# Ledger of designs, part 195: miniprotein binders against q9bqp7

Target 1, 240 residues: q9bqp7
Amino acid sequence: VPQNWFPIFNPERSDKPNASDPSVPLKIPLQRNVIPSVTRVLQQTMTKQQVFLLERWKQRMILELGEDGFKEYTSNVFLQGKRFHEALESILSPQETLKERDENLLKSGYIESVQHILKDVSGVRALESAVQHETLNYIGLLDCVAEYQGKLCVIDWKTSEKPKPFIQSTFDNPLQVVAYMGAMNHDTNYSFQVQCGLIVVAYKDGSPAHPHFMDAELCSQYWTKWLLRLEEYTEKKKNQ

## First folded at step 16 (miniprotein)

Design gA3
Fold by OpenDDE base, second read of step 17:
Structure gA3 (fold): chain B 240 residues (1-240), chain A 88 residues (1-88)
Amino acid sequence: as target 1 above (240 residues)
Amino acid sequence: SPERLEEIIRKLEEAVKLFEEGKPLLAMYILFDVLLELEELIEETGDPELWEILLRVLEALYLIEEGRPEEAIRILEEAIRRLEELIE
């Protein structure tokens, strides 16, 4: 049980979408503060065993691809990830703010992969927007807040290739999503609350993306785990 | 040895430069090499500061995969500073 329990949901915020849905998604810039990011907390609280497994995976990949092949692989993963997020932001942005869609960004297997998910996405409230939890003292940059199949969700977009990048295999993605949810629900820059999470895994070959929906109950379970990671991080920093 | 730390710093600086030059692929490769070198040093020395630096490099790699190279660069620059303090 976390020593410093804090609720994921804010009882002061109504679950009812206020009728004044802002026509434009929020994009709050990330402030450069001494406040740790969600990503920092998660990475700094990795176990030695997790790190070892990641290095072992790397060594295996180098053995299979060679050093130059591995360099090329990692470069492609980075570039594809960046382009995918840029393309999604462009797609999910209101048409009025659509700069000339670089048609080349939309021609990817990953974009093809998520098309069936995008059909169920509506009511975009935020895109690439910063969240801050003032009480728990952490920040993050979330990908998207939108309705998925009529439920308001924090949506996190992931790319997957075979082989999968080792960092994405840490299984901390659900923790990241609930951390963003909890921060947003208590961030004064947001007037609404989210109760659900969605992790979408896009595939390079254009095969249908896999949606991992997180209901309020599952989010609450992962929230407890997140709080434990945050406490571990805080304790570690006090001892440094 | 200070020499091994200096080599790690050099590699991190090179990675940052490659990112700035728009060569993220080569930068990522170098960062993976840095992780291996840090792990070896940690196994040899048991230095908790090196472990923290390794975790920061992992965070940078995570951010790169998430399409956030600018934040990754900032983390790498911090890691360089922390390593420099160890030599000092």
Scores: ipSAE 0.016, ipTM 0.341, lowest interface PAE 6.0, mean pLDDT 84
Fold by ESMFold2-Fast, scan of step 16:
Structure gA3 (fold): chain B 240 residues (1-240), chain A 88 residues (1-88)
Amino acid sequence: as target 1 above (240 residues)
Amino acid sequence: SPERLEEIIRKLEEAVKLFEEGKPLLAMYILFDVLLELEELIEETGDPELWEILLRVLEALYLIEEGRPEEAIRILEEAIRRLEELIE
């Protein structure tokens, strides 16, 4: 059974702070390789239900906005998300200086939305950092690793627009988080252990963000499903 | 079969409860399992009412993605009622 051979947690690592841990968050650059990314594995192993959901959402949006309007909407959602992540990286940096190239984020309210979450975030260890699972041979780029309410978490920041939402199903978000977690726990560039996940959904209107905490047990359950998706991806590649 | 419809109803009720408890990830996970089971039943029976129910559950997932959980819960409760009518 795959989960018996490839555990998500590394028994030789501790999640407790170590004196050798750097005071500056790690930012390992993503090296483009033939090794598949988490995103590619998930995209190429979508279930029939996921494909139907995505296609239905696209059809609904195109009917409402037109083809050009849909393209503009999705481009704007991506741009807002990028700006939100850039602002968060700046805020969480130990330099404690906010470097805003674009003022639109302040106008949108996303940063206001996450204020109550940020108050509980400390001990940042990694920001926009690459991970690679040495044995399972996949890579990823995670948003953040930090303590949330005293627990070390892989944190994934999401944006949402209530009137015209961008569809990004949360059922793949937990898989993405645990895939990054498992990779980091077995990546020689990192010395610590992460056992928890946090998905934070921020709102454009400044409404309070929703935190979705994943404890170690839940992470282990999603890890099993991630391993199945990775196996499916590998089998599909053999048959191409 | 009535037993399979009752299982789907139970899962939908559990998903509603999980949303009300602030555990949307677990609730959505259950809803995806429901969609898979409904698709299998539709393929086996060809029942158009099951297809309509699948579309309602799908709509609830979109509403959750849109940050509208109260409307999603209402839609899920409607789906439960329609499945109960099929058992009767």
Scores: ipSAE 0.000, ipTM 0.187, lowest interface PAE 12.4, mean pLDDT 77

Design gA4
Fold by OpenDDE base, second read of step 17:
Structure gA4 (fold): chain B 240 residues (1-240), chain A 88 residues (1-88)
Amino acid sequence: as target 1 above (240 residues)
Amino acid sequence: SPERLEEIIRKLEEAVKLFEEGKPLLAMYILFDVLLELEELIEETGDPELEEILWRVLEALELIYEGRPEEAIRILEEAIRRLEELIE
């Protein structure tokens, strides 16, 4: 049980979607601050064993691909991830703000993979927007807040490629999503609340993406785990 | 020990430069090398500051993968500064 319990949901915010037409999605810039990011907290609370496994994976990849092959592989993974997120932001942005869609960005297996998910996404409230939890003292940059199948969600987009990079296989994605939810629900820059999360895993070959929906109950369970990770991080920093 | 830290700094600087040159792929490879070198050094020294720097480099790699290279660069620049402080 976390020593410093804090609710994921804000009782002061109404769950009622303000009937106001979905205004332009919020894009709050991330402020440079001494405050740790969600990603930082999760990474610094990884076990030594997890770090070791990452190194072993890297060594194995170098043995299989060679150094130059591994460089190329890593480069391609990065580029594909970047292009995918840029393409999604472009797709989910209002038409009026759509810079000339680079048609080349839309021609990817990952974009093809998520098409069936995008059909169920509407009412975009935020894109690439910073969140801050003032009480728990952490920040993050969320990918998307939108309605999925009529439920308002924090949506996190992930890419999967074979072999899957270890950094993307941390299994902490649910923790990241609920951390963003909790921060947004208590961030004064946002007037609404989210109760659900969605992790979408896109595939390079264009096969249908897997949506991992997190209802309010599941989010609450992961929120408890997140709080424990945050406490561990805080304790580690005090001992340094 | 200082020589190893200097090498890590050099690699991080090179990675940042490669990002600025629009060569993220090569930059990521260098960052993976940095992770290995940091891990080895941490195993030898047990220095908690180096462990924190390792995690910052990992965070940068994650941000790069998420299509946020600008934020990653900022983290890497901070990591460089912190390493420089360890050598002084």
Scores: ipSAE 0.017, ipTM 0.302, lowest interface PAE 6.7, mean pLDDT 84
Fold by ESMFold2-Fast, scan of step 16:
Structure gA4 (fold): chain B 240 residues (1-240), chain A 88 residues (1-88)
Amino acid sequence: as target 1 above (240 residues)
Amino acid sequence: SPERLEEIIRKLEEAVKLFEEGKPLLAMYILFDVLLELEELIEETGDPELEEILWRVLEALELIYEGRPEEAIRILEEAIRRLEELIE
């Protein structure tokens, strides 16, 4: 259905490590420029259904909390998510020392929530690392690339306050994951192939996180949808 | 109209089937379509029961993202029952 189809996987790459692969996880800095980010593309091409869902959620929250309460709630959720990502990067980075870790970052209910997932994560290859698709002209900052239960995955960490998952975990999460995957597979800064995705939804109360695994076939299906969103963004920018 | 309510019921039944088959993301897309159709009917009719049903379907979508499909199915089955009562 997209006019300019491009493959998500790179036939010249393998998911097997080679001798030239770094032993320390990659962390390529994100350079802000005129090339759109994955999040910008998704925000500017939300479907009518997505806009409706977010507005209804917002209305319900304002009814429950009031205007000021809603503002405080959303600010707190954002801050908790930021701290959760910082804690995970620290936990998964082999170069972190105990004296450099914030003990408070490691105590949250969200970190408790993901403990059972972290036991199955190994072979970390990238953390908080920039990706760029040179042909399709988009950039992104992915959370993590590591093996989950033996499979190399782009891993995206999400926080959720039951029953309000929409503020931190959106219906665009699968698209975000495959966008990062496709970019990484064609980015010269990386030498390996990623074929799987994992969205991990962590809970504030420490309840066990839910892993949403995406195999290669599912990733390919969402890749087509991402290409449509990217096409829509490009056309919208051209006409505006 | 009864025909439009019947179509919404059919879509909700398909979403339940997809949840039971372990395809929650496909079920979610059907629920988005249901929400859009319910909004149109609410704008036309002002029916408070349709508004209640819309909020229940929205809650089911939240449960899908939390990995709680059994609870989402119960809510959707309730929504189907309530829509059937509006037709009868």
Scores: ipSAE 0.008, ipTM 0.245, lowest interface PAE 9.2, mean pLDDT 79

Design gA5
Fold by ESMFold2-Fast, scan of step 16:
Structure gA5 (fold): chain B 240 residues (1-240), chain A 88 residues (1-88)
Amino acid sequence: as target 1 above (240 residues)
Amino acid sequence: SPERLEEIIRKLEEAVKLFEEGKPLLAMYILFDVLLELEELIEETGDPELEEILFEVLEALYLIEEGRPEEAIRILEEAIRRLEELIE
């Protein structure tokens, strides 16, 4: 097997906290530019099978709900996901920012679903924050970087419902996490090292969320798959 | 092709074992390799049975994402059985 010359982990960085670390979680804004996002790369390199399943799901939904019903359904799912992420950012922010929170954002089955996971989350270092891989030239917006059961993780919050995004994300969720991790580890806006990932699948009915922990070895394995997707994207762009 | 089908069967069996052990992300990692190998074989052979098996594996991944691993395992076991019949 060929050596990986673009490592996910940065040997010049430590995963240990230091006294100079900010007390408020980082929130670097995502700036619009021509550099592709993680989501764009993954969307443009979907397999024929992923595309086929997405198209068949879409066709079945339109047949069931009608064109307008389908648009309303997908819009509602998007809005629910956005509100879920806003609620989590509010919950995980320092108390002084939480005093101005919208209490209605904290009332959902999805938030109930993740309560037991949140009990194990501490030491939040970044929330809704932009990352850029300086060498590989891609960007992303990660949900959260925090300690989960004592281990510093890139945490990705996912809502479970059967619309379009779930077929795509089933295969790509771990790739998204490691792509953000590799970018953050090589982004000068950040000074720490992340070696673990956590995908949390929350349920609309409030059923307990499923945490999927990724250790350093598993992250390295998925990183190799992410690099292949990135190469595929670059090659497709050259052929345009 | 029989040797390639046998390798796919071995990977599916390993994935089932990993799901039973509560290691779904490792199992999914192996299933991604299975999907890539099935896609290549389908492109080479045009076999509609392989297409059906690929869709079963994709459905199993979806069920795992939805927290329904017992149903996913049943589908993967059926996929293994169908691949074994193709070798015969």
Scores: ipSAE 0.012, ipTM 0.481, lowest interface PAE 7.7, mean pLDDT 80
Fold by OpenDDE base, second read of step 17:
Structure gA5 (fold): chain B 240 residues (1-240), chain A 88 residues (1-88)
Amino acid sequence: as target 1 above (240 residues)
Amino acid sequence: SPERLEEIIRKLEEAVKLFEEGKPLLAMYILFDVLLELEELIEETGDPELEEILFEVLEALYLIEEGRPEEAIRILEEAIRRLEELIE
């Protein structure tokens, strides 16, 4: 049990969108702050074993591809990820703000992969928007807040070359999603709250993306784990 | 050794430069090399500050994969600063 328990949901906020919800998705800029990001907290609380496994993976990849091949591979992964997120932001943005869609950005296997998910996405409320949890003292940049199949979710888009059919295969991504949810629900820049999360794993070959829906109960379970990671991070920083 | 830290700093600076030049692939490759060098150094020294820097580089790599290179660059610049302080 976390020593510093804090609720993921804000009882003072209504689940019902106020009629005054802006028709335009929020895009709050991330402020340069000494406050740790969600990603930082998660990474710095990785176990030595997890770090070791990542290194082993790297060494294996270098052995298979060579150093130059691995560099090229990594660069391609980065570029593909960036283009995918840019394309999604463009797709999910209101038509009035749609700069001329670079048609080239839309021609990817990843975009093809998520098409069936996008059909169920509506009511976009935030895109690439910063969240801050003032009490727990962490920040993050969330990809999207929208309705998925009629449920308001924090949506996190991921790219993968390998199938990830189970939420357990997404590593710390569920923790990231609930961290964003908890921050948004208590961030004064937002007038609404979210009760659900969604991790979407897009595939390079255009095969149908896997949606990992997180209901309020599952979010609450991962929230407890997130709080433990945050406490561990805080304790490590005090000892340094 | 200060020499090993200087080499890590050089590589990080090169990675940042490559990102700014629009060469993210080459930058990422260098960051992976940095991770290996940091891990070796951590195994030898057990320095907790180097462990923190390792995690910052990992965070930068994560952000790059998430299509957020600008944030990654900021993290890398801070990592460079912290490493420079260790050499002084």
Scores: ipSAE 0.016, ipTM 0.376, lowest interface PAE 6.1, mean pLDDT 85

Design gA6
Fold by ESMFold2-Fast, scan of step 16:
Structure gA6 (fold): chain B 240 residues (1-240), chain A 88 residues (1-88)
Amino acid sequence: as target 1 above (240 residues)
Amino acid sequence: SPERLEEIIRKLEEAVKLFEEGKPLLAMYILFDVLLELEELIEETGDPELEEILYEVFEALLLIEEGRPEEAIRILEEAIRRLEELIE
């Protein structure tokens, strides 16, 4: 698909806040659907080299930890990531919920890691919210849409352990962000335009998180790469 | 295809410059193009040297994701050197 037929930005939408913008962050639930998710598209279009490296990492970890140990390790990593996202959603929600005092989670190394980034985040528009690109027919669940240093961004929170044996889909993170951005910009559940992305890598040991800001030009460039992955996914599906 | 190897070298040099300028995501975008081009050349040639260079570029991307750009730059410079030797 030509990228000029499916632009990432919606020319009918403004990137400026409007009085009609919601004061409460949107949280559209992700429904089970035959329409593919961003994550599925990316997983199904990995190169043979990416698949090989991921499998090599898994084999190495299983050799070191055993099958049960590897399963426990991956479950713990997943659970830590889930708790990190839950803590961030709680912190960024402008509504004061009677927060369950999960003081231990709020004091985690990951939350310490991200504190400096959070100080620059305001104007939260969406949290853990579903997006769908109506024309390109894909869905996703984005972490956060908020202003970072005055710029409205799709923000993707990542957790990382140091040292890492291997990282899956590291260079797919920008693709994931722009896929969510393009979907949101063309989703009738939303009225605003997002032109920037932010990938925040938080560290378990509390080391300062690394923010990777994506301006509009960079988002457009990665959008082209995402369209290629989506096209590849569609071709693979047809050849089943 | 020395012309294609020279284009890959140019892109790697541009990526190194972008890392030095503090623009890691733009550099990663270019490295992604390099990975795709190397994969295509490997499929066409079966050259194991190109496969090792592809792994080096991929490792550099992982290091950038981890916030270790100095190590990534060293690996990319080594990849450039190896590609230049293939042209020779």
Scores: ipSAE 0.006, ipTM 0.322, lowest interface PAE 9.2, mean pLDDT 79
Fold by OpenDDE base, second read of step 17:
Structure gA6 (fold): chain B 240 residues (1-240), chain A 88 residues (1-88)
Amino acid sequence: as target 1 above (240 residues)
Amino acid sequence: SPERLEEIIRKLEEAVKLFEEGKPLLAMYILFDVLLELEELIEETGDPELEEILYEVFEALLLIEEGRPEEAIRILEEAIRRLEELIE
């Protein structure tokens, strides 16, 4: 049990969108702050075993591809991820703000992969928007807040070359999503709250993306784990 | 050894430069090399500061995968600064 328990949901906020919800998705800029990001907290609280597994994976990839091949591979993965997120932001942005869609950004296997998910996405409320949890003292940049199949979710888009059919295969991504949810629900820049999360794993070959829906109960379970990671991070920083 | 830290710094600086030049792929490769070198050094020294830097470089890699290279660059620049302080 976390020593510093804090709720993921804000009882003072209504789940119902106020009629005054802006028709335009929020895009709050991330402020340069000494406050740790969600990603930083998760990375610095990785177990030695997790680090070791990543190293082993890297060594294996270098063995298979060579050093130069691995460099090229990593660079391509990065570029593809960046382009995918840019394309999604363009797709999910209101038409009035749509700069000329670079048609080249839309021609990817990843975009093809998520098409069936995008059909169920509506009511976009935030895109690439910063969240801050003032009490728990962490920040993050979330990809999207929208309705998925009629449920308001924090949506996190991921790229993969390998199938990830199970939420467990997404590593700490569920923790990231609930961390963003908890921060948004208590961030004064937002007038609404979210109760659900969604991790979407897009595939390079255009095969149908896997949606990992997180209901309020599952979010609450991962929230407890997130709080423990945050406490561990805080303790490590005090000892330094 | 200071020499190993200097090499890590050099690689991180090169990675940042490559990002600025619009060569993220090459930058990421270098960052992976940095991770391996840091891990080896941590195994040898047990230095907790190097462990933190390792995690920061990992964070940068994750941000890059998320299409956030600008944030990654900031983290890498801070990592460089911290490594420089260890050599002094």
Scores: ipSAE 0.018, ipTM 0.325, lowest interface PAE 6.3, mean pLDDT 85

Design gA7
Fold by ESMFold2-Fast, scan of step 16:
Structure gA7 (fold): chain B 240 residues (1-240), chain A 88 residues (1-88)
Amino acid sequence: as target 1 above (240 residues)
Amino acid sequence: SPERLEEIIRKLEEAVKLFEEGKPLLAMYILFDVLLELEELIEETGDPELDEILLEVWEALELIYEGRPEEAIRILEEAIRRLEELIE
């Protein structure tokens, strides 16, 4: 059991919209901060198996592509992911920024991959928005909060290339989602509550994206694991 | 529990099927999910047989990265057999 246990859900909040909710999705900018981010905490506390497999994958890629080729490959994967997130933010934005949409951005295989998922997404409440847990002292930048098949979710969009996905982003994705959820539920900049998560893995060739839905019970289970990772991070930070 | 072991077996069977159909990316995603679920069961039960099965799934993933899916499938089929024996 974590020393600094804290509940993921806020009993004083509701997932139902009310008059205090903004008419457009929230987009709170992430400010430069000394407080650790979710991604930093997760990367600094990877399991020995995760570190081993990631290093093995990296060495295999370097052997195949060379060090410069590996660097180019990882830079390209990062750029494609960034463009995918930009496209999704544009598509889901109700301000109709669609007038200035980049056609190439909207035609990617990744966007084709998620079309069937997007048809089930509505009621967008936050896009590319900063969250902070004031009590547990961590921050994050979540992708999207919206209803998926009628359930309010923290939605995390992931890209994967055939045949070589980033392995670390697969293992910790549920922890990332619940960390954002717990922060948002206790962040004074937000008034609603999220109890569900959704991880969407999109494919470059347009193959149908794989959705992984997380109900409230599963979120609670991963939340406990996130608290343990946060505790481990805090302890490591004390020990120079 | 038997129901959770049955769910893991189902996922492993689906991963093998996806590899045979030439869909390795989807198969690998399922295997990563299996690894997380096995780690959780090991933490709960302390069963050393589950530790061995987890290592077999890790070996299968390494074989996939090496471009050896036929060998990976054989390892996954052995993992399925071991899990079925735990239920029985």
Scores: ipSAE 0.000, ipTM 0.160, lowest interface PAE 11.8, mean pLDDT 79

Design gA8
Fold by ESMFold2-Fast, scan of step 16:
Structure gA8 (fold): chain B 240 residues (1-240), chain A 88 residues (1-88)
Amino acid sequence: as target 1 above (240 residues)
Amino acid sequence: SPERLEEIIRKLEEAVKLFEEGKPLLAMYILFDVLLELEELIEETGDPELEEILMEVYEALWLIEEGRPEEAIRILEEAIRRLEELIE
């Protein structure tokens, strides 16, 4: 599949602020349908080695914590991630009214971890917003679209807590970002262009988060990898 | 085959150079190709040494995500050395 037939960027769009852009960040709800999500495509196209590593990690965790302990641990990690995303949406949304409980969430170690990143974030255009690629037929829910150090980015917030499954976020994070980017650039619900990505890894102990910036060239390179994963998913679906 | 191992070594060397230049996501992009090629060779050969090298590449990716590129470079250099020994 030639990249020129399915480009990540839309030549009809600009990444510069426009007077017609809404002052309130967009939040398009995700609707249930048969179109695959970015996360489903990535989960269904894992390599045998990635699956083996995940199972090995699970087995070691169950050995240490027991089955109930493992379930409680993974449930807690998921909950902490969800609360981190809720806190970030609240911080970045100009219309959110903070209550005492919301302010308690804002004081977590993860939020402390991202403070230096947030100081460089402005011009928020979308938060927890659904994207759909009209031609390639996939959907996703992106975390944030905002300017980071003057560049409009798809921003993906990640939490890190040991032990960490190597395969759950390391390999596929850049693919996830460019998949959202390509979808947004071709989604009629949006009028602007995103050409950059940012993956922010936050730490529970409050140590400084690591930002991984993706310029337009790097996004184009990872877009090629995403198209291959999407093709694999489509072929797997046809042959099952 | 020696030619396929040489190609993997070249890609790993390129990834190390990119990490040293402060371009970790571009290096990771190349490491994705390395993972796929190693997995294909493992399927063809069943070589346990290649499985250990695959695990080293995964560890390097995790270290990069944790902001520890110096350690990731060291592990990738070890993987290169091991692949070179398989050719020789």
Scores: ipSAE 0.000, ipTM 0.209, lowest interface PAE 10.4, mean pLDDT 78

